# Miniprotein binders against tRNA-specific 2-thiouridylase MnmA (mnmA), part 7

Target 1, 344 residues: tRNA-specific 2-thiouridylase MnmA (mnmA), of Desulfotalea psychrophila (q6aiz6)
Amino acid sequence: MIKNITGIAMSGGVDSTATAILQKQKGPVLGFFMKLNQPDYETQRDRVSQIAQKLDIKLEIIDLTEEFQEYVLKYFSASYFKGLTPNPCIICNKEIKFGLFQQAILRQGVERIATGHYAQIHKTAAGYQLHKGVDPHKDQSYFLSRLSQEQLAHSIFPLGGMHKGAIYDLVEAHGFHDFRGTESQDVCFLEQDNVVDFLEQTAEFSASSGNIVMNDGKILGKHKGLHRYTVGQRRGLGISYPVPLYVINLDVKNNNVIVGENEQLFHKTMAISDIHWISQPEREDLLHASVHIRSTHKGAQASVILKENNRASVIFDEPQRAITPGQFATIYKDTQVLGSGVIL
Below, E stands for the ipSAE of ESMFold2; O stands for the ipSAE of OpenDDE; V2 stands for 0.75 times the mean of E and O plus 0.25 times the DockQ between their complexes.

## First folded at step 3 (miniprotein)

Design u2 (from U2 with L37E Y40W L44A W47R T63L E66R A70F F73R I77F)
Fold by ESMFold2-Fast, scan of step 3:
Structure u2 (fold): chain B 344 residues (1-344), chain A 87 residues (1-87)
Amino acid sequence: as target 1 above (344 residues)
Amino acid sequence: DRETIQRLLDEAQELIRQADELMRQADELGSPEIANEVRWLADALRRLVDAMRELANQGDYDLVNRLLQFIRRLLEFVQELLDRIRE
């Protein structure tokens, strides 16, 4: 009789700790911690080590610093250089967390890896489906929209059927009382989400001054670089105007930040490229689906018209605010993630 | 090309008129289920005409043509269903 070992992705947070507790109840486990180019690595490592020791879980550290730089940080910097707003978490999940990290764990004789994600995996005759977590305030399925069938086959999400309150109750019942009030939604490689400082210091972005303009070309002010601005941004523009103005678009060719009134941020249509399907659609021409245009978007009903070369056009039933090039559009059928593409 | 944009919008308006006519025929036959389906299609066409103005201004005539072809196919299907009920 052989025993199957489950790997646990441990980060030192409440979710990975709850995952470790639940999986250890079901059988033998091994803990794994990723070393990336994160500023708080030493503090995070010490916390994970203490948690693993308390739970009597053997912990291995997997160093993916160079791979994270190659697959995530270069993507992040290149996107801003092109005037696009990236989502590094989606790329990190695909390439690092469920890619190279998962593969390294599997090579150690582990058959499946459990993570603290709030999402569900359903096995069907047609393959694995990714579904929303049941807690609507914690659902993380958007960030997992680029995972492959193989990656889902080796994954377990124990928290997908649970609400966040129950997770705090669980860890406290096992002697972890210090987690309440510690959560943040920071990008892991940035100090306090300072994108500008990271790009200008680490990626060596040259400061290129240009103009802040209206659609008609009227100059309202100067900017210190397109990477300092995001579609929908109102604050930090340093311009004076009788009505509130928002970043409508970034014009890389002319080095202009284009601003306008709030109404100009609403659009019914967008194009997407580089579509990855988790679950291939039954029709090759048209889908009616809910489309999420960023992680914080609640989703909007749309007609998705499929084109050649993994491209599509999206027509929303109602205009959507601040459609942002470079972000991912994730396509849902009810709770199921069908796939995602890059907004053009 | 403004001439191309106007042609596509004219085609869309004609499809809306056809959908409205099919809806009247379905109501007259006492087939509320089919009438509701056609009403949904007519509403969808009205939304698409609004979207087509934006897409045409962006130069995406291929997408406009693909949508028109898809809608024509659906309207033909509904017409065939209404014709079978009459017979």
Scores: ipSAE 0.000, ipTM 0.253, lowest interface PAE 12.5, mean pLDDT 81

Design u3 (from U2 with Y40F L44I W47Y T63Y E66K A70W F73Y I77M)
Fold by ESMFold2-Fast, scan of step 3:
Structure u3 (fold): chain B 344 residues (1-344), chain A 87 residues (1-87)
Amino acid sequence: as target 1 above (344 residues)
Amino acid sequence: DRETIQRLLDEAQELIRQADELMRQADELGSPEIANLVRFLADILRYLVDAMRELANQGDYDYVNKLLQWIRYLLEMVQELLDRIRE
């Protein structure tokens, strides 16, 4: 077993490159690149190989093609592509990056793996805690809210205490000058949200037309597909009204887009289900915590009332705008992620 | 240029043909989940074909090419999985 060697998840991007630089300074490292037989695999492999060579890091390719195919068959085809998965990045982190990939690396005798994520791991007597990254514009803790204790135990996030500007400075100091302006590497263009956003800009995703209605049922116009609308949306409705109107809700059963005034988007309460705990709270029935209802949400103070079957009622101190069913609600205690659930 | 657009259109239409065949195979084997995935991919391809002229005017060839390659990868994966189900 290789007990004093740290694994580095290398993707060819600036964050994984900075992670490799920092971890190599602390001791011996091995680089690992994930192969899914993706369309740009050879280009990514060549880039990662060049980076590893320049840093004098041995690189191993982990071929997960077969395992990934089984995962896609079982989960993506049955639920993900039908909109049953609330956030592709959260699921990808749990099942693929920290699931299949991490497990494959650990089978080679490496006990800990460093990744380029902007979040912090704190080891305590009670277990591992996940905390926000220091750079508020790059914090990725929301997307890591479904990770298990086992996955966190094997992970290192060297970038959690750093700002993104310092990362560019670091890689440039080591001879990598071409990363500015290349924000993300290894992007999956078939992620549901990215594909829908792309198609909305160029063509209709669905021809299932229906009505745009007020809460009282008054018809204001026609829509060309529910997928084109998001709770909170004001623009693109194609309706004329004396006051600004916003999408309040999507009525799938009746194929209606429900619109109303901005005030109707504010709610003090919501329910969540399928709660996963990273750090189980000491109190079983009540938490006062900051709840993030989407990745861009800054968080809002709330009372979280725990129910049976991994469910909870959330009562915000102040009404929150555009609570969206299907998205993840992540529960924070200060900088610590306690867990997350699906908004009902 | 227009030759690049025609190449991408031809590629998208070939992938649609492959998707239709895979949907038939999935239905025959009793795999509604696979059929649903393939239908979703076919819908994306059909919308790309419809939008190709507009995308060409915007110069988004790289994005379209990468998306088509990713869809090809998934359709080939589906074919391989269906072949395994057949023993």
Scores: ipSAE 0.011, ipTM 0.398, lowest interface PAE 9.4, mean pLDDT 77

Design u4 (from U2 with L44W W47R A51F T63E E66W F73R I77A)
Fold by ESMFold2-Fast, scan of step 3:
Order: C-alpha cells, then structure tokens, then sequence
Structure u4 (fold): chain B 344 residues (1-344), chain A 87 residues (1-87)
C-alpha cells in the first residue's frame, strides 16, 4: 500500500533546494517544511513556498512549535542555567528533525526522507553507518551523531558526496540565481549572537550578576550573568589586564566567571556521559579513535575507556583547547561516526 | 589529596610492572599480537601517570581510580589469554 514516494525536507535554503531537484529527478516527491516558531518563519515560509511552486512540488507545513519548545528550547535554557554550553542543533536533529518531523512525514505514506545534510549513510550487514560528507568545509556529521539506526534507515543525504560549489551550479542551472552571497540566511534559529537576548527575554530564565575572578580569587570585574560567557571566550569580558585573559571555567556555585591565560585552556583528559552509539564498537572496554569536542573541532586522536552506565573517560594524545562541559564529544573511526556523549 | 594521589601512583607503577612482565611472557611464547596489545596498555598507563599529576588539585581522583581499575582488568584478561595459549 505504501507508494514509492520520497519526502523532501525543504527549508528555503540552497541545500534543501538542491536536494529537492536531485530527488525529483529520481521519482515522485512530496515537500515538507517545519514550523518551529523561528524568528524568520514568515520569510522562510514564503521562500520555501515559492521554491516548491517553481519546482512543481506539493508542499506541506508541519507545525512542531510546541514540541520544539519542549525538547529543544527547554533543554537549551536549562543547560545555560546549570553553567553548561548546550548544542541545540544535535538535540533538534535527534528529537525534532529526524524524530517527530520524520515520523509525521512517514505517516503520509512516504518511505524515506531526503535532507540537505552534508553527510553520508552506508548500509552494511551490521546496520546503517553515518559518515562524514566529502566536502570538509561543509561536513555536518557531528550534528547527526545522536541519530538512531531507525532514523538513518528512513533518511537520504543526496549532498553527502558533493562539494558546495557544485550545489550552487546545480540550483543555478534550474533557475535559482539568488543563493550566492546569502549563506548567512542558512544559519540556524539559535545563532550565538541571539543566544543571550533569547535567554534574557524568556519568562523562565533568571540571571544574576556576579564576579569575574582569577583562580586565586582576585576580582577583576563584574558579569551580568554566566550565560553571557563560554569557555575559551576572550572578547566581551570588559576587564583590563597586562596579558590576554580567557574564560577557563564557569563556577555556578559561587556565581563566578573564572578567567586565566591561554595555557590554562589545554587539557589531556575529559569525561563523557549519556553515550549514544550509532555503531557500537565490537571491543567494549577501550578504543583509539578521533574525538571531536565541538562542531568546529578538527578531531583529535584519543584513547576512549568505556565504563558502565554509558560513560567513558577520554585521554587525548595531545592536550586539547577549550574542552567545554555540556557540548558533545563525537567519536569517529576514520570517516565513520561511532557515537557521541555529553562532556562533563 | 596527597595520600590519594600517592596511592594511585603506586598502583599505576605496579600495573606498569605487571604489563612489562606480560610483554616478556608474550615474547617468550612468540606472540607479537599479544605483546603489542600489552605495550599499548602500558603506554596508556604511563600517560595516565603523567596526567594524574595535573589532576592532583582538581578532585578528579574518582575518574583516575576507575581508569586504573579498567586497565587492571584488561591486563588480567591478557594474562588469561597467555595462560590459555600455554595449554
């Protein structure tokens, strides 16, 4: 009874547009757009509607505003309240984009959903593997590190084997000439520049001023809330000192931003919790792997020692800068994502 | 504290000695695969000793202790493999 129809996650950006073009060439498609109550929703909705009309693709809008608030925004605010730095994109992918959005699309009789992600899915006898996209400047596999086998089974990433330049060429060949020079419009809802404003405007977030201190307790200035600061931050501290100072830690108990010199940001070890495996290692005690501690991290070789209760200790071969509690550590074997955990 | 870190360092040193003995036994049996595995574990343990000094004042002793216990279990597993090969 289920037709051979592919769903397309359309956002109005160049990547989802290219995905729609490529998938429509392969067979019947249906377009789907998520409503998350994003600030640019009306502009994005109008853009995606125009693109779908031009491509002759039927578009359905799926409203996940309440679910996004419950699973993503609540997590985001709670993390900052605890002095942690969250990754809302990873949680959004797990719970919303490949969770409730995918489930809603599958209920329409769709077999698989194509998205504009720069990552690859390989089907093997042991299950589905998630791999890096071939364009190293666009690889998004880090943000997909929490996906389940079931979620991967229903997903297609047509752009995983392509470079961004070829994507612009493709959409232009189909009459879309306005995407070059608009990459900033493809950025996510919770950009860093909007984070502080968002947190401070919510009725459920309460911030308090405190001190910016050195490890020895010397007070260098005042802060207007721990949520304004991230480990590794140099700018925006509002303090004067003879040498450059960086945020090295957030002390929630004493309501202090702890600053120090660049050398204090380097650590060889970290602990991770809540590990999710896409492809669980055959060896259950330890592995040597590349670990990515944030989306912009190039990855670092490390020994990962597996513990009970989905926890691990990570020992890097070389010290790593700005290990940040609350961020995700993603474990790679070459191009393959094995899984990820939350940095403690 | 100082007593905790000293106990962990002493335990790590004993595990290094155990690893060196297991490498010797693996070499005697002509098993380069097992010798390489034990060498890998010994290198891990030597790195652990180095960073335990960095953690002395940061209260991460529970994590260090778990690592030492995990390495001990792995060395015991290698010893069991060596014993089976002998028979």
Amino acid sequence: as target 1 above (344 residues)
Amino acid sequence: DRETIQRLLDEAQELIRQADELMRQADELGSPEIANLVRYLADWLRRLVDFMRELANQGDYDEVNWLLQAIRRLLEAVQELLDRIRE
Scores: ipSAE 0.000, ipTM 0.268, lowest interface PAE 12.9, mean pLDDT 81

Design u5 (from U2 with Y40K L44F W47Y A51L T63E E66Y A70L F73R I77Q)
Fold by ESMFold2-Fast, scan of step 3:
Structure u5 (fold): chain B 344 residues (1-344), chain A 87 residues (1-87)
Amino acid sequence: as target 1 above (344 residues)
Amino acid sequence: DRETIQRLLDEAQELIRQADELMRQADELGSPEIANLVRKLADFLRYLVDLMRELANQGDYDEVNYLLQLIRRLLEQVQELLDRIRE
């Protein structure tokens, strides 16, 4: 008898718990929890252990603290040093969750790993496709846009065809009544205030005071470091002006925060680099697609002009607000993720 | 280099003129999809003109030159498509 064991990525949240319940019904499972030196590690560990015990699932903790620092936190710090706004969750998925964590699980004789992500994997003759989850309010396909064919081949997303309400119903039917009103702890813990403190205390960010200026070079005030500012930011500028002003760009070369009126945040064009294709388009020079410039963006129709060295120019049908260098532009064909690039 | 900037600006303006002509041809042939594509390319060329003016004090225009060459190739492909439709 050949016994195919499925690994479950357990985080202690409602989504991974529902995933464990569903997969255990289909066959033998093993639970795995990542240690990343997250601020709430002890609380998460205790919660995951209790859930695994209640579900009668053997749980192993895989310590990836050093790897998380090497692949995610260094990327994060380096991006801010370059005046870019990173997405550590996309890099964490590529390098840690579906990279080293998946590899460690597979080495234990596990065939595939199930996670609580709201996305779908379709196997075709041409390879694996990544698709949006059915629940439009919970779709996580944007964060998975850098996954490889190999990573998708070893992954299962049981929740991709379900709505969040059904997930709560499922876990409650199995005796878990304390998840309503809580958020998934899979969300990045590096928030704005913690980001500044992290960069100034743990990275080599000196106090690099510079000017807050308008496009014409008029100085409106001083800043205490470019890493404290994000494109689209209105609050915390410490300047006064007759109309509301927003960060429209970060000028690393001159150490300036460039501000302007809301209208200056709208652009029809952007450039992207370091394109990774999950499903490479048949035509290599031009693509018409929906482009998502951040996780909360609902997507905008665009022409993508493909270039050498995994670069492209994107021309939107309508101007898009707050295009942010360093974020990822994810390219969709209907529900399918074709790939993503880094916004320049 | 000032001569390089002027050459690239002249090339962009010529490509804008070609795009406007292609839009006229696409409209005459009743092809709104091609007209929309060319309109976007013309808008992008106008963006590149603005970008070149902004970069007047810098010496690296490789990115702009590459984009102009790519757009030129795309406009040539559109012209070929329109020519085939006529036949």
Scores: ipSAE 0.000, ipTM 0.237, lowest interface PAE 16.6, mean pLDDT 81

Design u6 (from U2 with L37R L44F W47E A51L T63E A70L F73W I77L)
Fold by ESMFold2-Fast, scan of step 3:
Structure u6 (fold): chain B 344 residues (1-344), chain A 87 residues (1-87)
Amino acid sequence: as target 1 above (344 residues)
Amino acid sequence: DRETIQRLLDEAQELIRQADELMRQADELGSPEIANRVRYLADFLRELVDLMRELANQGDYDEVNELLQLIRWLLELVQELLDRIRE
């Protein structure tokens, strides 16, 4: 940390490219790319190398393949085995991108690392706050809800104050004309985003037949494994019934998929565990906040009752659809992320 | 079961009575900050009991039991807050 050198997390995508452009304008930079043995690794590597060369940025590749398997892929598979729906991106951000990757970059003499995330960091007397990005269609603060104070202290999000349209304009002004219409994967280690194929092809999961049942115990059909189902799912059930049925819950103990009508997906109450605080509330008993129960959720007003052992009960003002065990509930005060917990 | 529901509702009503008593005690302590916090929590407890009654009438017993445990915990928390001010 001899110079004010900024590290750039480069992925070969439009957002990281824009980040590199903006940060290079402010001072000396070093580019870094993660190797995780993702299906499109070679294509991404070649792309990021070409971008770094065009921008005259020195690029280093950091191999975190084994660490990614240990921290992210085992978590992912174990969650499905327990009948839970994981969020690997949140865990990857905490353990890999802002954990081991950030640590490796800092060892190069870098003071801070810029990433292409649409979120904002505010430094206050009480510490670092994580805030939503200004573009409501691109905000990624949900996925960053498990970051520590130290991780935020070493991070820069140049795109947090910008709209996605301006990002395309920026990269095109610098000679990158092939990003518009480029498709991105939702999950970087899945080929064609197929969860079932990944779980079954890893030889960790074999099809385990069980029953699709109503709450009253009536058997409507057979399933080929709980990992093939998600709370709220309507399609692919292979059952016949006079009204539309949805997955309400997964019963691991009895190996049952529990189905019911849409109305049964709505709940006012939710329990969360393993709460991580970015900005811990001064009062340790009750807060009113907006709670996001998945990345696509727009947030719902709720009373959050804080308990012992990093647990809480959430009481929504209005019933929420498809509360899914294993997903993260992220707690917001206006634009600020206070923290997140795992839905029980 | 009607007897189980009635017992839970009776227990909830008793918890509301305890919340009101704690609010009265907070007012007597003459601490505006503590009294305001206790009053806020007591009002919230009444909302939770109303929700519990609604869910009980709809037959959602799992959520009713969860709310009952939460109401008990909040009452203990309020009592602890009042006990601290008396030290």
Scores: ipSAE 0.012, ipTM 0.531, lowest interface PAE 7.9, mean pLDDT 83

Design u7 (from U2 with L37Q Y40R L44W W47Y T63D E66Y A70I I77Y)
Fold by ESMFold2-Fast, scan of step 3:
Structure u7 (fold): chain B 344 residues (1-344), chain A 87 residues (1-87)
Amino acid sequence: as target 1 above (344 residues)
Amino acid sequence: DRETIQRLLDEAQELIRQADELMRQADELGSPEIANQVRRLADWLRYLVDAMRELANQGDYDDVNYLLQIIRFLLEYVQELLDRIRE
């Protein structure tokens, strides 16, 4: 009985709406919406409720506010405190969206959950594989790189084989005409994507003045906190120099922002730790693969030297710009996500 | 710490000299595919030393030390591969 019902993760956006339309055509569905106490919660709740009503889908709200704070917001703040640049979306997918939210839905008698993600799940004799979505401009497989076999087994990604243009066409054919030009989503808990304001509004972050220095130690200016800077940043440094300067590194021990010329942002090597495998390679010593060092990175060919304790050294065929500690390196074999690790 | 980095670079240069011998031995192996694997690993060892020099010039002690550990591991691994082939 219950094995025939599909849960739909509804957010009020075009992708989840398209997912709901497609899945309702295939059988009985129940809609679910996460309450995370996001800044736009009431607007998002009203929108998703209207969509569910129009599609004749019963909607339930699952409150994960406390869990989101514990698993995502603490991670986010702690990473910046350590001088690292986090990816809260990867953690949110692992712990909240496909973790506690999925578990709550399954406990209501739902067998599988459909989400609006642009990625593909392939079932093989060796287990579930995660693959890139067909639309290269919308592929979200990077953000799903830490999902478990169990999480993939309970998931459906109906949009993985579709292009974004076809999604707009689909929702418009069902009477939803106001979605074009509204899809510009970064971090869901930040109003206007202001990281600095969020961190400084917590009791844990205060302005901590330090120096902006060249690699040789020459002081060029002062900063108001390491959390205001990211590797690769050129603007907002407030320093004068004959050539353009970029943030090369954050030195937590000396409370320094290290700056240099663009050429200093290119590196052929990096180390990764805390590797999570979706599909562990047969070889345990070395693989040659495409490595994505951030969500916007197109991937670069690299030799990955596997070590004990879920660690690896990555040697790129060509130098890569702005390798950023704290971000995730996702390892791909063609379209398949093998796993990901944290950049050191 | 420039003194420590220089010591690590000196150690890595010695490991490269050992890799040269392993690369010569790889050319004499009876299996072309395994010989090519050994040669590629030896070439990577040289590449990692060049990466260490670049990081050392940037004052990046932790990364220099980490790469040295990888270089030591690769050298031992290459030696083990050659030993397996010779059996």
Scores: ipSAE 0.000, ipTM 0.233, lowest interface PAE 14.3, mean pLDDT 81

Design u8 (from U2 with L37E A51Y T63R E66R A70F F73Y I77L; at its last look DockQ between E and O 0.73; V2 from the best seeds 0.00; counts 0 for: pae E 1.7 > 1.5, pTM E .694 < .8)
Fold by OpenDDE base, look of step 4:
Structure u8 (fold): chain B 344 residues (1-344), chain A 87 residues (1-87)
Amino acid sequence: as target 1 above (344 residues)
Amino acid sequence: DRETIQRLLDEAQELIRQADELMRQADELGSPEIANEVRYLADLLRWLVDYMRELANQGDYDRVNRLLQFIRYLLELVQELLDRIRE
């Protein structure tokens, strides 16, 4: 093991650049870039290479294209075809970024990898705790809610204690002035508007037209496949109604898109499965916690009733809007990520 | 304590029965959303009651008391939902 070398996950973005700068100030670093199925891979690679050169960082490219397809893209497409809304970023972090990519870096004798994620790792006697980043608008702890203790042990989040404004100031002080106004996309491999097109190009595409219906069974129109719709969606329904209608549920069995008014999107209850714990809760059966039902959700107080087989029932203190099957529910105690499960 | 627990379990069972009946009524009244939520809560209550019985049989009265408080809360929630169907 080359003692004291930190691997830097470099993506060409402001956050990874700031991470590289901060870690280089602390000691020797090696840069790593993931080749996936980025539509603009060559442009990204060149950008990363330029940044690495400017920072005098040796850059290595790790190709995980096939693995990304197998672990992330198949999950993504298969979920939509099941009437679920996936979170590919959570899976990518678990399996690719902090999985295979981290392992590849560690095999080179690096002890830990640094990434530009806005989250914090606290080492305790009981293990590693994952906490929210201090910037509430940039906190990415939700996306890291499936990491293992081992993955956390080999990770560094230098930006977790910083605000986004300070990151821009930092990189600009080091001669990087072109980062302002560049926002990261929610899905790194797709343009937000191209999810449908991507899905329809997959080999597994077999979606059929069906009915758009109200809860009472009234047919309002036809849909062009369930994969085009998610809970809470208003746009693209192609229906006329006196009040705004939203997708409230997907009935896969009957191939129906169920629509309703905004009030029908609010629920106090949900079930979650496949719970992964970063930190075990103190109480094994009943937990009062903050639960985030999507990446942009601010969290809501809830009672979490732990059941057998890594399942739980969640009862919110207040009704929550557009609880979406297939999304992840992340359970927090204050700033600490306890764990996450898949919403049923 | 055992007698008190049994009374509470009996009360919970009666409330579940009432919830089931109200769920049926909600279905008939065309309020499927509320009915579904009531159904979910009723199923959860059944599970909790069964779990509470198990804990009681094990002599874990501390956990039983915690669950009992939560069951009461859920019953109140069910009642609130049912009241919305009646309006």
Scores: ipSAE 0.359, ipTM 0.752, lowest interface PAE 1.6, mean pLDDT 88
Fold by ESMFold2-Fast, scan of step 3:
Structure u8 (fold): chain B 344 residues (1-344), chain A 87 residues (1-87)
Amino acid sequence: as target 1 above (344 residues)
Amino acid sequence: DRETIQRLLDEAQELIRQADELMRQADELGSPEIANEVRYLADLLRWLVDYMRELANQGDYDRVNRLLQFIRYLLELVQELLDRIRE
């Protein structure tokens, strides 16, 4: 009798395929594939279907296109409109993948859902902890920093204790020889990861031209919309200057891209808002922790001063480059994710 | 107890005065980025001093002493930032 069925989030990639292989070895499984507003949906669907057939896993497609538009795409476009740089993957994990998708799977009598994420879940007497995956080149705990205790309670990350080389070896041992050399898509709803095209064409974003200025107000050139620029950007500015210049910040009120030298990108201070706690610190107003300011950031030691209304001030031990408003700052204690906030 | 409370209040008031002076110096600089960061640190110092007073009123002197050390560190950071713009 099948009593404890595990759901597998299948995407057609090597990680979800390895997850399906490992979980099927442990008991009965059901496969689930999300339909979103992704440009390669039909190609992904066909691949997932072929993988499910080869592994003898029943596959169901859950259509979340409208929910993805409401929770992820509106957030993405609204952030750029405000001169902020969003992280749609963190929001998608919270609201869609581990939110509505997980809820839909659980309603079918599934007890837990396995995904191909490189992160670890530790069950303790105090609750569930989220930890970094053991492969430092694959750790995805940053993208999972907004998950709730309930979402973690229903999740399994079989790949969290494994290295990427072992994953390729595993799938190849089961007859999947075509995953090497395939690139993961960083943002699933963008064709060739072109943010500007999406905002201007798909989201009906009305770009307005303005000035590229130095902090003293000196005009160096014209821009074709603030959404075309990110803090730290050096290329594509279309300006000529004796020294290299970088985007320092975006001034929405005056419609200016503010540029300066590389040294002006380094700051010790950062404010964060809308903090979500996975594991809230007990009686600690001041934490010394590692803070990750973007997915590619290796983490930096900082003092985190906890304030009212889920806000904090972060003071880094060493200046950090290109602190970007709208991105998430994830707070770590060693390998454990404590929580994350939005950079102001 | 009264002597300890008075000492903490005097130290808190002195820290506010130092933060106000550093903000005035920052406003005279030609770098808006550094001036904004100094202003942010000065505002944080003011918030921390207010929080420190609340902890002192609750008798939590160990946490007050920890925060005093951190506030001193922040004042040193402000001075470092001002020194950077001068160089």
Scores: ipSAE 0.361, ipTM 0.741, lowest interface PAE 3.2, mean pLDDT 85
Fold by ESMFold2, look of step 4:
Structure u8 (fold): chain B 344 residues (1-344), chain A 87 residues (1-87)
Amino acid sequence: as target 1 above (344 residues)
Amino acid sequence: DRETIQRLLDEAQELIRQADELMRQADELGSPEIANEVRYLADLLRWLVDYMRELANQGDYDRVNRLLQFIRYLLELVQELLDRIRE
């Protein structure tokens, strides 16, 4: 008889630990930890090693430092060159965690890989569906909207049907009593400040100072590089003005940060490109769906007009604040993720 | 039902003319952000009319009817944008 070995993506947090506990109860497992350019790598490695040892799980380290730097540098540099605000966690999930990392694990004879994501995979006759996790405060399906059918077929999300409180109870019942109060999540460690620091340390990335201006051209100050600013941002502008001002646009052509009042951030229209469908709505040119424009967005009903070349026009029922080029719009039908595209 | 489709196509042509007029009004008002959004919607309207004609040639009358209703909705949105400027 052939044994089914399940790989466990271990990161040292409570979610990955609970995942390891649950999967070890079901059969043979191997633990895997990826080495990237993360800060404090040795501390994280030691923590993951201690958890794996306590659970009697063999741990392998997959070194993806070079591949990670190539992907991150190229993606973020290209995005900032175009005045876009990239989404590091979506790309890390698609290309690294479920891409190179998953591939390396499968090559070792592992059948499938379990991760601590709060999302659900449903197998149907038409393929795999991605659904929201049942805990609405922990749902991570937004960040998984670029996954392919192949990537989903090799993935297990044991926490998708559980609430966060039950996860703490589970790990405590197995001897782990020190996770409560830690804000650990199994998300990509590349936050905006870390990415900015990484890019500025490389000789291949350059940025120049420019002006902070209003629509009429009035100069209010100087900026330290477009890559340091995000649409909707209020703080960190270093300007004085009688009412609050927000970044409303990044003007790459003139190297200007355009600012304006909060009301200028609201729009009903959005174009998206490079659409990836997990569950493609074939032979439909207009669909009505809930669209999330970022991970913290609560979703809004919209008409989605499907065009050629993986493009769509999105018309929201109500204006949405701070639609940000370079972020991802994720299209939901009820709990199901249909797909996502890049906001233009 | 060909007469019904032809009537819908004729209505779509008139809606395109209305979109062009609204786009010119947006440009004259000197509000570049709103003018750009109106221009985007006008381009979308033209694309939809062309697509609707292709569907009509294929006999997909249900989609033609839905697209025409959506085109009218988009024209209302353009008018709302222009009304906001005039306030």
Scores: ipSAE 0.514, ipTM 0.816, lowest interface PAE 1.7, mean pLDDT 84
ESMFold2 (binder alone), look of step 4: mean pLDDT 73; pTM 0.603

